# Designs tried in a protein design chat: miniprotein binders against q9h3h3. Part 1

Scores and structures below are computed, not measured.

Target 1, 235 residues: q9h3h3
Amino acid sequence: EDGFTAEHLAAEAMAADMDPWLVFDARTTPATELDAWLAKYPPSQVTRYGDPGSPNSEPVGWIAVYGQGYSPNSGDVQGLQAAWEALQTSGRPITPGTLRQLAITHHVLSGKWLMHLAPGFKLDHAWAGIARAVVEGQLQVAKVSPRAKEGGRQVICVYTDDFTDRLGVLEADSAIRAAGIKCLLTYKPDVYTYLGIYRANRWHLCPTLYESRFQLGGSARGSRVLDRANNVELT
Unless a header shows other numbers, all headers, positions and changes below count from the first letter of the chain.
F, E and O stand for the ipSAE by ESMFold2-Fast, ESMFold2 and OpenDDE, each averaged over both directions (binder to target, target to binder). V2 = 0.75 x the mean of E and O + 0.25 x the DockQ between their complexes.
[cut] stands for letters that were removed.

## First folded at step 29 (miniprotein)

Design t29
Fold by OpenDDE base, look of step 29:
Structure t29 (fold): chain B 235 residues (1-235), chain A 95 residues (1-95)
Amino acid sequence: as target 1 above (235 residues)
Amino acid sequence: SPEEIERLKYLILRARLLIEYLRRFVERLKQQGDPELVQWLKKMIEYLRKFIERLKEALERLGDPEEAKELEELIEYFEKQLERLEKEIEKLEAD
């Protein structure tokens, strides 16, 4: 994917954030209703624009599951944006360390494991596993993109509260693997999304901090996690 | 609610980023006329328009005058940016 395609997809994702979400909230809905909800709204069949014959008649931006411990906190997003604009104007070098410091200063610490899957049974099964892990309290919150008109890959996002907490990031990877997910995972801090740092950005920053690869018969975690910034295996 | 406020902050940030992208996108379209991309751009602008209306609804529900003022200024900013984008689209459709 070239930089243009990545920015275009990011714009589509921003538009999707503005449409209604299909949410299962475990704080208010009994866990026993999860299976019926998953059957009603399989992500491979839920369409972005409410196509005829889809489970949704209206546009859907995301399908999401909130765990019992979910508490939305975006931090000082406004202060982060202002500091970022000032930094760009200053002409100072922008590094991963700079972004980390901005994130810490403004308490914008959330991040997510990302997986991309083709529409179909494997996606729906993966989503069901993740949704159950969220409802069971192994994960805090996750979302999946609905099916696009062109049938492109859908993305599942599994969030963690602090991208600087390596243990928490690794625990989420373990929970995802325990849910039966075997595909490649990449971890991206939300601060990178909020600052418009995508693939092929003008600062040549890698937006992915970690990569997780499934490993059969390996460590108790069932994956190998690579710190991409330092090129070091963490597991 | 606090949760609604956090969601709104998130969406405001996302909308700002979208506007910045669309401005750059329009400049690219001036160099490469593509009617399909113009229609996509119109769709994105419509999402922003709907979002601005939601911000106005949120403004009516805010009880803090300082927060209300900040949101009002933000709405004005977004409306101005949207108007600029719409004018640029009109030019792109005329050519």
Scores: ipSAE 0.594, ipTM 0.841, lowest interface PAE 1.0, mean pLDDT 88
Fold by OpenDDE base, last read:
Structure t29 (fold): chain B 235 residues (1-235), chain A 95 residues (1-95)
Amino acid sequence: as target 1 above (235 residues)
Amino acid sequence: SPEEIERLKYLILRARLLIEYLRRFVERLKQQGDPELVQWLKKMIEYLRKFIERLKEALERLGDPEEAKELEELIEYFEKQLERLEKEIEKLEAD
């Protein structure tokens, strides 16, 4: 995907954020209702624009599940943005370490494991496994994109509170693997998105910090996690 | 609610990023006429308009004058940015 395509997809995702979300909130809804909710709103059938015959009549931006311990905290994003603008103006070198330090300073620490799946049973099954893990408290929050185009991939995002907490990031990977998901996972901090740092940026910053590959018969975690910045295996 | 405020902050951030993307797309369109991309831009602007209306609704519910003022200034900012984008798109359609 060229830089233009990546920006176009990012803009579509931003537009989707503005539409209504279908949310299962485990803080207010009994866990016993999850299976009925999953059956009512399978992500492969929920359409982005509320197409005729879909479970939704109105546009849906995301389908999300909030765990009992979910507390939305974006940190000081305004301070982060101001500091980022000042840094760019200063002409100082910008490195992954610089972004990490900015994120820590402003408490903008959220990140997500990402997986891309074709619409269908595999997607719906993966989502059901993740949603259950969220409701059971193994994960805090997750979302999945609705079906937008015929044959278009859908994305599942599984969030962690702190991308600098390597153990927490690895625990989320383990929970995703325990849910039966075997596809490639990539981990991206939200700070890169908030600062408009995408693929092929002028600073050559890679927004992907970790990759997880499923491993048969390997360690108890069932995956190999690669630190992309250092090219080191963590598991 | 605190959660609604955090969600609003998130959406505001996403809207700002979207505006910056749309500006870059407009600049590209000035170099390469793409009528499909123009229609896509119009659609994105409609989403931003809907979001601005949601911000106005939120403003009506705010009881703190300082928070209300900040949100009002933000709404004005977004409206101004949308107007600029619309004018630029109109120019692109007239060529």
Scores: ipSAE 0.584, ipTM 0.830, lowest interface PAE 0.9, mean pLDDT 88
Fold by ESMFold2, last read:
Structure t29 (fold): chain B 235 residues (1-235), chain A 95 residues (1-95)
Amino acid sequence: as target 1 above (235 residues)
Amino acid sequence: SPEEIERLKYLILRARLLIEYLRRFVERLKQQGDPELVQWLKKMIEYLRKFIERLKEALERLGDPEEAKELEELIEYFEKQLERLEKEIEKLEAD
């Protein structure tokens, strides 16, 4: 995709962030209410702008589930932005290594596994499995996009606390697979999202750190995970 | 609310990025007129204006004078940027 297509999608995601979210918060809501909530708000039927016949009458930016142990901390986001601006004007090279160091220095360490699915039962089933894994404590937080007017694929994001903790990222992959998900997963550190660095960016950076592919008869996780930076299989 | 503060910090970062992207899309509009792009730009500016109203509400509740001044300056910055974008779009749309 060209740069304007990626920037257009990024701008739409920024707008979605600003709209209301539908949230199941396990910290304040009993787990026994999850199934009813999932039945009321399937991602294939919740519409971005509240179409007639939708379960939502108002725009919805995201549908999210917060686990009982979820404790949001964005890190030093202001310091990250300032350092990023200084780096861009310094003339120093912008590389995956410098972005990793910025994220570590400013404690912006979260990241997410992403999956893209067409609207329908498969998407709703996958989301339900992820949501249950979050409420049961195998995952910490996840969100899914609502149905767009044009149709097309929707995205499920499953967050991890620290992209530099490789074993923690792989454990999240395993939990996703245990929920029955067999599609391609890609992993993106949040620092790229916070700095607006998407595919086809001017620095030719690859925001995807890992790819996970499901394999029959593999390891206990059932995944083949590729490190995109080094083109090396981790599993 | 601590979680509301963390969300506002995130949204401020996203708003700055969105303004930067909208300037790029205005440059694309100058190169090739596109009625769908005009409507999309107006929609994105509306989201930013709603966000500015949330910042103004937060300003009314802010007790620390130093933080209030910083937020007020940020709001003025956003309003100036949006006014500029709106004027540019109106000029291009009239053509």
Scores: ipSAE 0.662, ipTM 0.855, lowest interface PAE 1.3, mean pLDDT 87
Fold by ESMFold2, last read:
Structure t29 (fold): chain B 235 residues (1-235), chain A 95 residues (1-95)
Amino acid sequence: as target 1 above (235 residues)
Amino acid sequence: SPEEIERLKYLILRARLLIEYLRRFVERLKQQGDPELVQWLKKMIEYLRKFIERLKEALERLGDPEEAKELEELIEYFEKQLERLEKEIEKLEAD
């Protein structure tokens, strides 16, 4: 049943990818317009399907902010998919190490910090802080899911360009915490998303590479970050 | 634009995965009838049909003959997969 639920949620995310996105692009839009845009499109009020009374009349899959230095580079996604298909038929074990090597070989290195928040002020406040950090250049790209009709938690994704660059991943975590965010963060390399590998997958792979927990009062960073693949603390 | 092309490549990958997942859900429908699952499947197929229209628009703008041929074959693949899914769902609704 957990596999069915995960695939159902993955399919919904794929459908969301195909709908229009609401995008604030700092490369073409002055930073002074950000606060008005945030007020117009809070993620707790933007509806997935364009419900009556919402700010949007059309479906919205994602709400996104692109930083001034945003330069998309997905890597060799077609080669990655072909190699993944070959790996599955090869008889070779499918492990976190083989997924990491596929990602490196095909230069599909991006990944994202994820946070899950209930709809409401806390979500909208967290998103606004993240969006400002992106426009100010402390983060590169972020997106947040809209409110679903029968929804539970929504997700904020904060992207980094290289999951193997631990310093860069930690700097993104620090920027997220500086925005006042105290919830659990999990980090997922995009290779898992591109190959459709979610929790409860048939290979028992854990798509979460890093985990960040807020620490009260102790650290300049304000968080404790664990590398789940190697079972070591990075902070 | 280059960014539109990169987004389209990403969406093609997601569409292939979605078709694979829909096939798994159809297998579940065969084992256990579920009117809610039928409606959900129809919704997902509608998203894929909207995506096919987006691919056809991109085909009209594509200048490279080799890329146009590849995209046309991909569109045909998606249309065939959706037709197969729709027929199977229709058969399961009749039963």
Scores: ipSAE 0.678, ipTM 0.863, lowest interface PAE 1.2, mean pLDDT 87
Fold by OpenDDE base, last read:
Structure t29 (fold): chain B 235 residues (1-235), chain A 95 residues (1-95)
Amino acid sequence: as target 1 above (235 residues)
Amino acid sequence: SPEEIERLKYLILRARLLIEYLRRFVERLKQQGDPELVQWLKKMIEYLRKFIERLKEALERLGDPEEAKELEELIEYFEKQLERLEKEIEKLEAD
C-alpha cells in the first residue's frame, strides 16, 4: 500500500467515526442478548451506506462491542499534537522512543490489534468470537467496519488501553487467538494515527509495533508475536 | 453524560485529523488533477458538515457557559476550515 492509499483509508475511517455506530454495550445490555444482536447485524451484511436489503437502512460507520470494564479515555491528544509540532520544528531526531515518550507524557496510550478479512462467513464468525470475548471480559472493546460497496476487506479492531504494556498487548493477542482467529494480526498504537504517521512516512517510523502469526501446536498463546521495532520474537 | 463528553472529544479529535488530511489532499490536487479525488473530498466535507451540525446540537444542550464557549470556538474553527477547503476545491474545479 502506497502512502496515499494508507492516508485515504485513514480518512475513510475518520469519516466512518462520524456516522452512527451499531453498538452492543455489555454494561447496559445482558450478555444473553449478544447472540440475537450478532444475528441481526452480521458485519458482512451491514452496509456502510445502508444499501437496500441490508439490515441497516441508514449509514453505519462501525459495529462495536463494549465490555463491562470499558472506559473511553483518549488522553491529552491536543498537548501531544502541540509537542509533536514543536519537536518537528526543533530538528531533533525522531525515533520510536521519542513517540513512546510523547505518548506516555500526554497519556495517549491506546492501541489496537488489527485484522483484515473478506466479507463473508469467516468475517462474521471472527467478529462473533471477538464480540463474545469482549462481553466475557477477556477484551475491553472491539469494532468492525461494515461492508463497503466495492466489496473490499473489512477490518476488525481490538483495543488495548496501553501499547506500552507488553503483557496486556500479548494477553489481547491470546484472547483473539482463543476466539478461533488464525489470520495475521498487526498492533498499532493510536498515537501514530493522531500524529499522522503512516506507512512510508518521512521519519521512517513504523506504525506497526507488533505482528502476530498463528502457530499450530505452539505456546499456550497459539501465536508468534514479533516486536517489529526490535525484530525480536516475544513468544 | 461523562461518556457522551468523551465520545464527543474523540469525534472532535477525529474531525481535526480529517481536516488535516483533506488539506494535504487539496495540496496534492493542486499539483496533480484527480477528478475522483475531488468528488471524494466533497463527500468528506459533507461528513464534516454533518458533524458540525451535531456539535451545534450539543451546544444547545450544554448548560455550562464555559464549556459552551469552548464548543462555540471549536465550531467556528471547523466552519472556517471547511469554508477554506470548499473554496480551494472550487478553484480546482474551475481550472
Scores: ipSAE 0.588, ipTM 0.830, lowest interface PAE 0.9, mean pLDDT 88

Design t29
Fold by ESMFold2, last read:
Structure t29 (fold): chain B 235 residues (1-235), chain A 95 residues (1-95)
Amino acid sequence: as target 1 above (235 residues)
Amino acid sequence: SPEEIERLKYLILRARLLIEYLRRFVERLKQQGDPELVQWLKKMIEYLRKFIERLKEALERLGDPEEAKELEELIEYFEKQLERLEKEIEKLEAD
């Protein structure tokens, strides 16, 4: 049943990818316009299908902010898919190591921190902080889902360009925490998304590479980040 | 533009995955009738049809004959898969 729920959510995300997006693109839009844009399109009010009374009259798949340095490059995704198909028929064991190697070989290195928040002030405030961090250059690109159903959680995705660059991934986590975000964060390399590998998959792969929990007190304030693949504390 | 091309390549892969998932959901319909699942499947198929229209628009803009031929074959593949899904769903609705 967990597999059915994951597949259903994945299909909805794929459909959302295909609808129009609301985008603030810092590469073509002055930073001084960001606050007005955030006020016009809070993610708790933007509706998936353009409900009456919402700021949008048409469907919206995602709300996104592109930073000044955003340079999209998906890598060799076609080669990745071909190699993945060959691997599945080869009889070789499929492990996190083989997925990592496929991603490196085909230069599909991007990944994302994910956070899930209920609609409301906390979501809108978190998104605004992330969006400002992107426009100011501390983060590169982020997106947030619109409101679809009453009471449903929404997701913010904060992208990094290389999941093998632990320093870069940890710096993104720190930038997210600096925006005041204290909820659980999980990190998923895009290779899993491109190959359609979700929780409860038949290879028992864990698509979550890192897990970040906010902590106060003790010797340091900040994130406690666990490497799920190696069961190693990074912080 | 290069950015539009990169997004289209991404969406092609997402569309292939969506078709795979829709086939799995159709298999679940065979196990138990579910009018909400039927409507959901029809909604997802409509998204794929909209995507096919975007591919056709992109095809008209391609200058490279090899790329155009590959895209034409892809469009035909997607249309065939959608027809199969639609027929199967209509068959299950009649049951």
Scores: ipSAE 0.628, ipTM 0.833, lowest interface PAE 1.4, mean pLDDT 86

